# Ledger of designs, part 3: VHH binders against E3 ubiquitin-protein ligase UPL5 (UPL5)

Target 1, 342 residues: E3 ubiquitin-protein ligase UPL5 (UPL5), of Arabidopsis thaliana (Mouse-ear cress) (q9su29r532to873)
Amino acid sequence: SPEALHGGLFMEFKNEEATGPGVLREWFYLVCQEIFNPKNTLFLRSADDFRRFSPNPASKVDPLHPDFFEFTGRVIALALMHKVQVGVLFDRVFFLQLAGLKISLEDIKDTDRIMYNSCKQILEMDPEFFDSNAGLGLTFVLETEELGKRDTIELCPDGKLKAVNSKNRKQYVDLLIERRFATPILEQVKQFSRGFTDMLSHSVPPRSFFKRLYLEDLDGMLRGGENPISIDDWKAHTEYNGFKETDRQIDWFWKILKKMTEEEQRSILFFWTSNKFVPVEGFRGLSSKLYIYRLYEANDRLPLSHTCFYRLCIPRYPTITLMEQRLRLIAQDHVSSSFGKW

## First folded at step 16 (VHH)

Design p8 (from n6 with Y52D)
Fold by ESMFold2, last read:
Structure p8 (fold): chain B 342 residues (1-342), chain A 123 residues (1-123)
Amino acid sequence: as target 1 above (342 residues)
Amino acid sequence: QVQLVETGGGLVQPGGSLRLSCAASGFTFSSYAMGWARQVPGKGLEWVSDIDSGGTTYYQDSVKGRFTISRDNAKSTVYLQMNSLKPEDTAVYYCAREIVYDSWGLRYTFDYWGQGTQVTVSS
């Protein structure tokens, strides 16, 4: 089944139905880590919400940037189709652009708080005071600073000559927002949307898909639950083979997990299942129960896993101290990683 | 291109036997562990059996003593002999290639799967 592809990695997705779910989950996570790595200059974290990503306007300097954004759209669409959480949150402005919706002042609050506050002040200032001060000397321009260079962009024809006043300040703010937040990433949004559409099983346009969602719906689909991993929920969805639920080793296991950091817990989950993130509904949203199997080999070895079956294999460790040391060792990033970096 | 093709499924009565075959191509078969998994509609994947490159076999408790996995490296083929079949064995059976994710040899998965073959155990 020939497909118009770019890049060697996409050739392997021609066989997606033959690819195991564990490998696929692993691939989605690792690829997204590389795509959203700031050093690759494709995406930036939002200044006022460091968890969220938006396309980097400066990515246009790379002649291959359209291909990279199209690829990213494909990856995100596939992750959504496979119901895999990849730990990515999109900036509200980027989400609204994907949905084809107008960006309002309130929408930029967490993208750029300084711009939000300035525009809010301009709009809320007493009209007579604003006009008597010549609109604070504002004209229909956007001043930018990029790579150490300051530049002035007219928001409308002859914008440098058009004074802002109480009658037109909303128009000024609307144009300022569009020019600052929407226009700079328009091409990246277009290419992302193209790749997104190409991967859907049905021909669902990106705007139609995203319009039906609130941002927090997308957050749940891509990142999963925001709350820390619930150890009680994890335990409730875990079964045992070669151990009884009442064995000391099982009690030790959950006690150790409960005192680990959230990052360590996510690393154990990833080692075990190739899921770094839990669905919004918790462990019941995973496709299967989790399993702890007994290894009958030497009682001091490192754990093993089989990620397709959500299986963690541990020996009957003689002490809680040894179990903890082994679990913390497999929680290290270099032990739980696969495929290497993108 | 890695390809795995299962054959030998069908309808059998409880207590009957069936032999599944998996023809492999597109990789050095003798260098890889192979396995079988099954899926009942609406249920998650269930591990059945593995055979490593050296011929060592492993079985899920519910099939141990009834199922036998084997391989023929000359034919690049994995087999699953299923005896004393029960209605609970009804599922789509998949052949898969096993890999290790990490350089430490700790994390296993099935990276390529066949399209599956239906096994139905009923009167």
Scores: ipSAE 0.463, ipTM 0.811, lowest interface PAE 1.9, mean pLDDT 84
Fold by ESMFold2, fold request of step 17:
Structure p8 (fold): chain B 342 residues (1-342), chain A 123 residues (1-123)
Amino acid sequence: as target 1 above (342 residues)
Amino acid sequence: QVQLVETGGGLVQPGGSLRLSCAASGFTFSSYAMGWARQVPGKGLEWVSDIDSGGTTYYQDSVKGRFTISRDNAKSTVYLQMNSLKPEDTAVYYCAREIVYDSWGLRYTFDYWGQGTQVTVSS
């Protein structure tokens, strides 16, 4: 449960300075997978961009939500400080809120296409036609739906009485966007920013830090490269011990890896290095070269790894079929994602 | 609180010897494999040696025959005896505790590290 993980993970977090880089990378990935899991009700995926996360406005019903968002801010700041990619993309609105920037109509284009199109038409309609039709009957209100119930929210004092016209339609759209996208997550943004500040406040305040970036810069820093993993780049950054590059086992290894799905490839990388994601600059952005070592035990044994040294140990498998079976086994989540058991 | 404290670093001439010690506390020392790693200037972390709970030792090729890892479970201490030192052995040396991430016994890492001790091999 989030409560149990929260308490235990905070305790282990206090030993960061003594913690090895492999364990730290593992911890960042696993913690972020739990935080951003939609089943935990802290974050939601964007409806029109399912890759991106935004705080769940309904998370306020959990009395621990301030602590969870503050913790999330700390985790994200530490991941950025350690240059660890955790595979998370933020929604543009959330990013702009962190930067202390106003949300414009163009900023919601890929967040809510229907509202974007409607607002764009309101702003671009011929002023004379718009005013002649009583502003399409619009007033300064926002209609919302929660749990099948419809509510109306006044965008300004006496908003139900204030007609939209060609002179004030820009104000109407600005208030509509703010009330729909920014206001519902204000508290979560505040708590996240507080946690983030604890880690980076001396060098750069949170709003200044995010203002220095385009969203795509943050995407690279936090998720890493979005392209499929380059097997050629991986191979170019791998050295061997107990094998020669010309050995048939090495040829088999790269052929098998090339055939795997992207998720299987990421699981192999994680097994090997505790990195699930490759930096934007590719494998050269990792702290070390990767290594394949020969394991001098039984020729059918599962691979081993030592994540601190980016070391994968394999025996001289007698057939490509056996190697493939063993590699696909370690690519399964329940094999690669478990912490050791007591 | 797991704690590892390295001592015994210093300046030594090529061909000389040095013994590093690592005092461990906060865990059942005899139940864990231990190891040494080094941070070589201009390069990343480099594995040096491991010793398992049963006393079996492992060495990287460049130090094999020159370095000896040992442990004293009664004193909760790991040692690295370094002989025939070369200028390329110059590094910050860390001792570390080894764990296995998974219930299958496949994924290893050093989970806790000491602060390190400087070894400099220079004329």
Scores: ipSAE 0.489, ipTM 0.819, lowest interface PAE 1.7, mean pLDDT 84
Fold by ESMFold2, fold request of step 17:
Structure p8 (fold): chain B 342 residues (1-342), chain A 123 residues (1-123)
Amino acid sequence: as target 1 above (342 residues)
Amino acid sequence: QVQLVETGGGLVQPGGSLRLSCAASGFTFSSYAMGWARQVPGKGLEWVSDIDSGGTTYYQDSVKGRFTISRDNAKSTVYLQMNSLKPEDTAVYYCAREIVYDSWGLRYTFDYWGQGTQVTVSS
């Protein structure tokens, strides 16, 4: 909620490295969950790709919105610098604006399919048919509606008087795309870029960073891989203390994890490491191997973890049924505050 | 606000001893568990030892019997006495404050770390 953003998880970062990596990973995940939570109205999901976010143009009604977007830029830059995947995907249009690149018709295909198809038909219509129909009555304007309130935006000087024809329809589409998708979020992009730059060298412009990437590169850096978590890869990168690899408990552990849903698996990984997402290169991309330690004298207790060391501590459970029950319990409440409600 | 400063590192022969100190400030020291971790060159971080607010100690198997963690709440200081040092103990040693994320005591981490002190064990 907006109140959570104003008084919740805010912590001032000044490029200090005094804080531990586990706390930073936890903070990045929790803060990004709040920033990109649709209830906070700072970002919107793209209409034709619900996985992706772009700034909400309406966020300008909040007088604090410049601070929030600048803060978001700082958080994203820090997550990239620490190589932490926060599970966020940006809309292609937003990414291109961060890179300082022009937005083409092909770039909006997954942002707004209806607009894409309409503009494509305008450009591909037979020139003589288009001109003989007065350019379908189009002029250089963008019509908008907000709860029944009609606005007309001229795309160029005297746009209401400038008819679209087969000779200028490309210019019309280019201006339409700019005014519909780029212009409404210019201030939010500016503030995000300012915050992003604050975390980098003052001599490196933010557009240079994003220009060097394809969108898919940024996806990997912020979201991680698209593949389901590989249990075999996870197992191959896990070592044991107090257990032998051949112990029944270790066999049970991996069998149970294999049966869990992807979300339950991510919750276990988060409990264990404060990483919700695996890098694109798999578990070898994490900063160390994972560890399963034996807890002595507590054969039925819930697991413990130490996230700085990727350490999960479990007792020698007497049955697979008990182990499964305990693992499913920690999987359902992966946020730290949730554990206080048991 | 929170500050942790390690001292006592250096060069020592195999079989030798060192005593590390960590001076803490900016928090109620007696209320927190404290720990030591080490970074071996070319490897990841390793947990070494913890001491809780009541003085109970815990050790990694490879250092048990050789290392002793202790604390002096009046001086806001935690110590690591390292005896019978081996070349594989060569690392940067960090003092850290330990917290629990949840009210049930399940998820632990070191939230604040010192800058570290180099320990080199070489013939």
Scores: ipSAE 0.458, ipTM 0.812, lowest interface PAE 1.9, mean pLDDT 83
Fold by OpenDDE, last read:
Structure p8 (fold): chain B 342 residues (1-342), chain A 123 residues (1-123)
Amino acid sequence: as target 1 above (342 residues)
Amino acid sequence: QVQLVETGGGLVQPGGSLRLSCAASGFTFSSYAMGWARQVPGKGLEWVSDIDSGGTTYYQDSVKGRFTISRDNAKSTVYLQMNSLKPEDTAVYYCAREIVYDSWGLRYTFDYWGQGTQVTVSS
């Protein structure tokens, strides 16, 4: 609900005053998780890819709607600047709009198959046949039906009176696509862009930033690689203090981690580093190596982390069972992502 | 407003010594752990040393036996005595406040940082 969003975002906003890299990484991730939470309805999951997000056209009913999208733009910009993978993917149409690019028929192929096919037929139909059939009775209008209400939207001035023919059918399709997919989120895109630009040098228009990227590039920047976390790569970029690589505890550690689900692994990584995702380059793309330190405390104590420095402190656990229990405990979301005392 | 100001950096010969100071203000100094980190340009942040509110000290392995962290609560100042300096110690040194920021008391971070002071160890 909008109310829930306000509360959550407000709390996260206060944390912007923190300057430490560990806190900042975590903040970016958590704020984005909240912003893009389907429950908050600011963004919707893309129809073609459930992992991707697009602005919710209906979000305009919220009086604070512009502020949230501007805020989102700022957060995303900052995350990119700090090279923090927040784990968010943008819808293709949304991306194209941010880049100031026109949405093509091919861009909506998977978003709306019915419309795509219809438009394709219109464009590919024999011109003589099309014209002889009065352009199939089409005029420059978009007909919408929402909740039983039918509405007719003119695509151009006097569109209701303008017949579609073989000469103007391309224009018709272009306008149709724009009205259906671009226009509904135009304001949100503008607000997002404004926020985004505010964080960047005024000399670099946000459009220019996105125009220089492919969607896949942006994906990599926001979420990192598409591949699962490589335990081997993780190990290769981890150093040990107070432990030898050959110690049984170290062996146990990686064995346990390997047995974990991807989500659990990410939770451990987050606990450890405040990063939920790794760069597209893998662990080498992180700002530093990871470190496992021996914790000279009770041998049954939970692990500690120093997230600014990618330090994980673990006791010399006497058994693999105990280690696994403790690691799985910190891998729980309510533990790994818990905020406490500021 | 929380402020941390480092002093004491400079150029020193290998084997030499420096003492860094960090003056803190804007918070109850005695209630917080303090730490030092260093960064070489183009490289990541490196943890150097911590001192908790109780005075317990922790060190990176590479500086153990050479560096000593201390604090004066009356002056709201944390110190880093650096002896037997090596070229590898060349970096910008930052003072920071350390906090635990999770509800379980398991995750630590540096939340406020000074501007840093340059330490150069060179012949």
Scores: ipSAE 0.795, ipTM 0.932, lowest interface PAE 0.4, mean pLDDT 90

Design p8 (from n6 with Y52D)
Fold by OpenDDE, look of step 16:
Structure p8 (fold): chain B 342 residues (1-342), chain A 123 residues (1-123)
Amino acid sequence: as target 1 above (342 residues)
Amino acid sequence: QVQLVETGGGLVQPGGSLRLSCAASGFTFSSYAMGWARQVPGKGLEWVSDIDSGGTTYYQDSVKGRFTISRDNAKSTVYLQMNSLKPEDTAVYYCAREIVYDSWGLRYTFDYWGQGTQVTVSS
């Protein structure tokens, strides 16, 4: 399917670092978490979907602003190169800007419902009625109010003097949308794109890359699947060393995971593999199978992991209660996080 | 700068033996665990063996009894003695430095890798 083709797109990147895959996965996740942390004000959560991010127009006040967005572009490009799901979703407008595509009225439907409805009414109103009412008194300006200050921005040269009518109302709406949603983040998009392009091995413009994708494709590449983690899929892609599949400890292990919240499950996965998210295709999309190894030490010891090889080492716990306790302990953020970061 | 250089690879018949060496530089060798991994073209990385800073050794099940990892701290070198080699052991073998990168000492990873040495087991 076309969607499958888009999801399977591969780009070759330059400047690959000779670091271990476990460290790299860990780093990508942690860095992205920091970059896209709303507290850092580089990016904002989208109004329509809090999971999605767009550049913060206000970030321009920081003199290091260009460097941050360029860096972000590089990091995201590298993450894609290494097929690491970092758990970041881009806002639709941001995505369209990266692709060099025009923002349509429909694209802002969920972002700004009020503006959408207003623009739609303007466009759908009877032409004669619209013109007889002097275009509702509209001119080619955008009025903004920030921090109690009202400002009028001309959408075109002498926009204040240009009345909106039935013939030019489409142009008015297009300019309005562009000025409201595209223009404020134009520099950030450029900087991001520059960083992104810098990581590409071929002279492929970043716009070309993004133009070949649907937003959903990018979502899948950066976040992975939308569905909850399948324990059955997880189990199907796990091998055992020092344990038999029929061992009670293995049964307990999967029962415990199944009982866990999705967040806890992801924490275990992260502890295990340095992956927080699973690819769209499931566990088969990971670089290797997962392995559970028997730890031949004290039977009450905490599990160990070797993240480069997706190895989880667990003792032969004597009870399911103890196993659950230990697994829940390693699922804690303070344990799963590494390198003293965030 | 951390450097790892593998040597000792080559062509050997089934049942034969090879000894791989990895010369390390650029860090305090005795303070770190070392390991070996292997990769077949088109396949993922596979863990082979580890040796911690104290000399404790660990092996993948498929190589237990056949492979022996050792280290010489004075020479900053880790070794992999491979006996009773099988065709399925054919791969590029990498030496790597192993680190603990969580505060609780529970999570391990290979952070630096050598260039690899080809091992081919064939009749």
Scores: ipSAE 0.740, ipTM 0.909, lowest interface PAE 0.5, mean pLDDT 90
Fold by ESMFold2, look of step 16:
Structure p8 (fold): chain B 342 residues (1-342), chain A 123 residues (1-123)
Amino acid sequence: as target 1 above (342 residues)
Amino acid sequence: QVQLVETGGGLVQPGGSLRLSCAASGFTFSSYAMGWARQVPGKGLEWVSDIDSGGTTYYQDSVKGRFTISRDNAKSTVYLQMNSLKPEDTAVYYCAREIVYDSWGLRYTFDYWGQGTQVTVSS
């Protein structure tokens, strides 16, 4: 909730060198999960690309919203510098504003398909037909409805009195897109950019950083690969201690993991490493190999992990059924607010 | 404020010995497991050794038999005795405090780290 975000779950991240990498990865994931949770009203998923987020214009009702967006910018910059995949995709419109680039009609295609189709039709209609029908009755206004109350925003001086025609319809569409998609989040973009820049050494401007990227580059940096997790790649980057690679328990482990759902696989990875997402280059992009260590305790114990070192500790389970039962138990979400104070 | 300060690093020839010390303050030292990790040049962090609050010790295979971790709860200090040093042991060595941070007691991590001390093993 917004009230929880005002509380003590957020800590300004100024001394990351003293904090262990497992704790950092956990913190980035938990913080981003709360920031980008739509129930907290800071960000919205795009209507026509549900994977992507943009600032919620209505977030201005929270008096601390500038601080939250500035904080978010700091978190994203830190995650990028630490090469942590936080699982966030930004809407193309938001990305373009961070880069200081103009939003074209083609750029809104996946953000708002209805607006895209309407504007495309306006631009492609036969000029003589469009003019003879008084430009479909359009003037330079944007009509909005908030909480049952309509409002009319003039796109230019005397916009209500300015008819759209074949000579000015491009200008109309440009202004409509700007007022609909850019202007409402201008303050949130400003605060995010301020926080992002504050974390960069030598004050690299946000526009310079984002301009050097395509959206797909940023997607890889923030969410990692869009491929399913490759179990073969995972296995190839895992070493063993107390087990031989040829032990039946190791064979069982990978067989079980291959038949788990993608969400269960991500939960196991998170339990093991505090990474929910794999880098774009796969497991070779992680800072070290993963390890499976043998526990010499009771042969039916739940797995343990040490996330700083990518270590998963399991006993020599007597049956594949028991191993599967234990792995599925730890695949349930075990990350919560039980996370200790720093 | 939690503080961990490593000392005892330096330059040593292969086959030599060093003893690292880690002075801890700002928390109830005897209640926590402690550990050592190292940053090898050009590589990521590598676990070296742990000692739990009860004194049980654990070692990475590559250092087992050569390194000995110990603790003195009265002095709030963790030690790493490093014998038969090899060039591969060259790294910045960090002392760290260990916590368990899930409700089931299954997931461990190092939450606070020292500044590190350089160990260089070279002819």
Scores: ipSAE 0.453, ipTM 0.792, lowest interface PAE 1.6, mean pLDDT 83
Fold by ESMFold2, last read:
Structure p8 (fold): chain B 342 residues (1-342), chain A 123 residues (1-123)
Amino acid sequence: as target 1 above (342 residues)
Amino acid sequence: QVQLVETGGGLVQPGGSLRLSCAASGFTFSSYAMGWARQVPGKGLEWVSDIDSGGTTYYQDSVKGRFTISRDNAKSTVYLQMNSLKPEDTAVYYCAREIVYDSWGLRYTFDYWGQGTQVTVSS
């Protein structure tokens, strides 16, 4: 499953200063697409917020998993340094571990709602009723089932023999949360943090970096803006060479983009700039304006781009139908640069 | 390891001339298109000129007729002769190698570039 990660998505991080920004943006997107693909068993989506990722505890079966998580930490740090949005969201409990903060009951609300509700009920039940019902039969254990085999993890010494009661139920919940969410991924978090620190150790330790942020800040830095792409904003940040803004081809171009799906719009942006995602502040957050250049070749050819200059080159298409057909062709996923040979 | 080193920048008066050179190493120079880009204060990265492996040249409108790109494949060097310089030409100038990196041959980029050389046009 990690064959794509071994088979050509790597490049020398030490040479990124000499590497063109278009190639670098393309690489960040493609590598993150593979790293965070659940089929590659490195990260999993959170059960009650499928947008968000946490390290997969089962990744420990691969002896190379420390290297993969260290690599991921380096990639994320570099993407942040270059202000490239890679379209990923971290689970809250993973973010807290990176920040070196304790995970509270309220922090797991969107990570595992069933466990949140159960623990909340345990803590809020009337103390006399809870104690008179033998603590609902609970002891200081965490029950797991792996590959059809049930296993019992003691949360403290002799946990199987320690009944939960109204005086110790907070301790029980705290230990349960730690063993369910922190302990299983401790090594993955450690290796990620080491890789992250290697890139940022010059100026900012990782715990200090993440502690300065709310989760929403990190979401903006890694995913980009929450809203669909604004065609009006895109148009306002585009200049022309060989066309006038009032030319019919320019009017056709924006009309076509406006009716495309969000996925198609992102594919056009990626073709044009190697950016799949727009910054939180919109197109003004990109390093330069975008450009549409006229091609003086045959009026029916496919568009070209130069991603370093945010340059899209199109001929003076004779009809809106032809322009639309050509734009939808370059929006196909297989048209982008291939790093499978790296 | 691909390496590009620009030289020839400096301070010149309006109407003056400069010749930039870019020494390339670490790849088969004759097989690649090469280009110049500049970063003008207050603006983003700006394309200046390209020369393909066969010697065909391309220029941005604002420099056409004033700048001449050339290459010497035997020395693995690309040049930019800049004449009739204007204050608007003030920028850091970068030499870069160009590739087309999609399977359909549609997407270009500069995959490697140098550290740049400063050109300042001022009285």
Scores: ipSAE 0.457, ipTM 0.792, lowest interface PAE 1.7, mean pLDDT 83
Fold by ESMFold2, last read:
Structure p8 (fold): chain B 342 residues (1-342), chain A 123 residues (1-123)
Amino acid sequence: as target 1 above (342 residues)
Amino acid sequence: QVQLVETGGGLVQPGGSLRLSCAASGFTFSSYAMGWARQVPGKGLEWVSDIDSGGTTYYQDSVKGRFTISRDNAKSTVYLQMNSLKPEDTAVYYCAREIVYDSWGLRYTFDYWGQGTQVTVSS
């Protein structure tokens, strides 16, 4: 809800030098989940790549939207500085705007496939056929619908009077792309960039940072690896205390994880380490090995964790069925993701 | 706001002893579990010991029987008595406050850390 968003976005951040890595990782993940939640209308998923986010042009109706985008820029900069993967992918158009780069026709292919195809046909049509058909009746305008009202935007001075032909169709497409994809989010990009710069040492411009990257580099920095979590890699980076690697409980543990859905696996990883996402290098990219410690108390107790040390504590469960029940319980979002204090 | 300050580090010969102190401020000390961690050269961050608000203590296997954690709630101070020190104990030692992440009491972490004190065990 809007009140929850305000609470999450404006919570006082403690001194980061003194803050433990587990608390920091948890905070970034939870805040980003709230910021990029489509129900909060700050960001939209791209029409033809639902994994990716771009600023919502309609967010400007909220008088607090500049503050939200500035805050988002600060959060993303901090996550990058601390090398925390928050599970966010940016749309290519948004990335290019942050980098200060021109948006080409090929750049919108996965943002809006319908417009990509239409513009490509206009550019590739036989010049003689195109001109003999009055440029399909096109002029230098963009038809829009904002807040339920239709409007015509001239792409250049006197655009309503300027016919598209084979000599100027490239210019037409370039202006159309800029006006449809770049201009509507210009203020949101500006506010994001301001917040991003505020968090960097020596005021490094966002254009300089983003321009040196390919989009795939940023994907790795913010989301981590795209592949499903590798259970074999996870197991190879896990050590044991109070268990032998050959114990039945250890065999059961990995079998259960292998059967879980990807989301359940990520919830277990988060419970264990406060990492929801694995770096692109895999578990080798984490700051330490993971640990499974034996809990010598009752053999039916729920698992415990100490996330600073990537430590999961489990009892010597008597059956695989009991272990699975306990692991699936801690994989539920309301258990594994809950943040609180005693 | 929360502040943790470690003292008592230094150079000691193998088999010797040191006592580390951690002065805490900015929170209700008696309500929190506290712990020690160490940064071992070439190995990264390693848990050493915890003490809960009720005084129950926990130790990693490599220090059990040699190290003793204690607390003085009246002075808001945590101690680590380190006996029979080995060269492997050489590290920067950090004091930290422990919190529980979740309402079910299952997820723990250190949320605030001190700046550390160097312990060197060498001939």
Scores: ipSAE 0.349, ipTM 0.748, lowest interface PAE 2.6, mean pLDDT 82

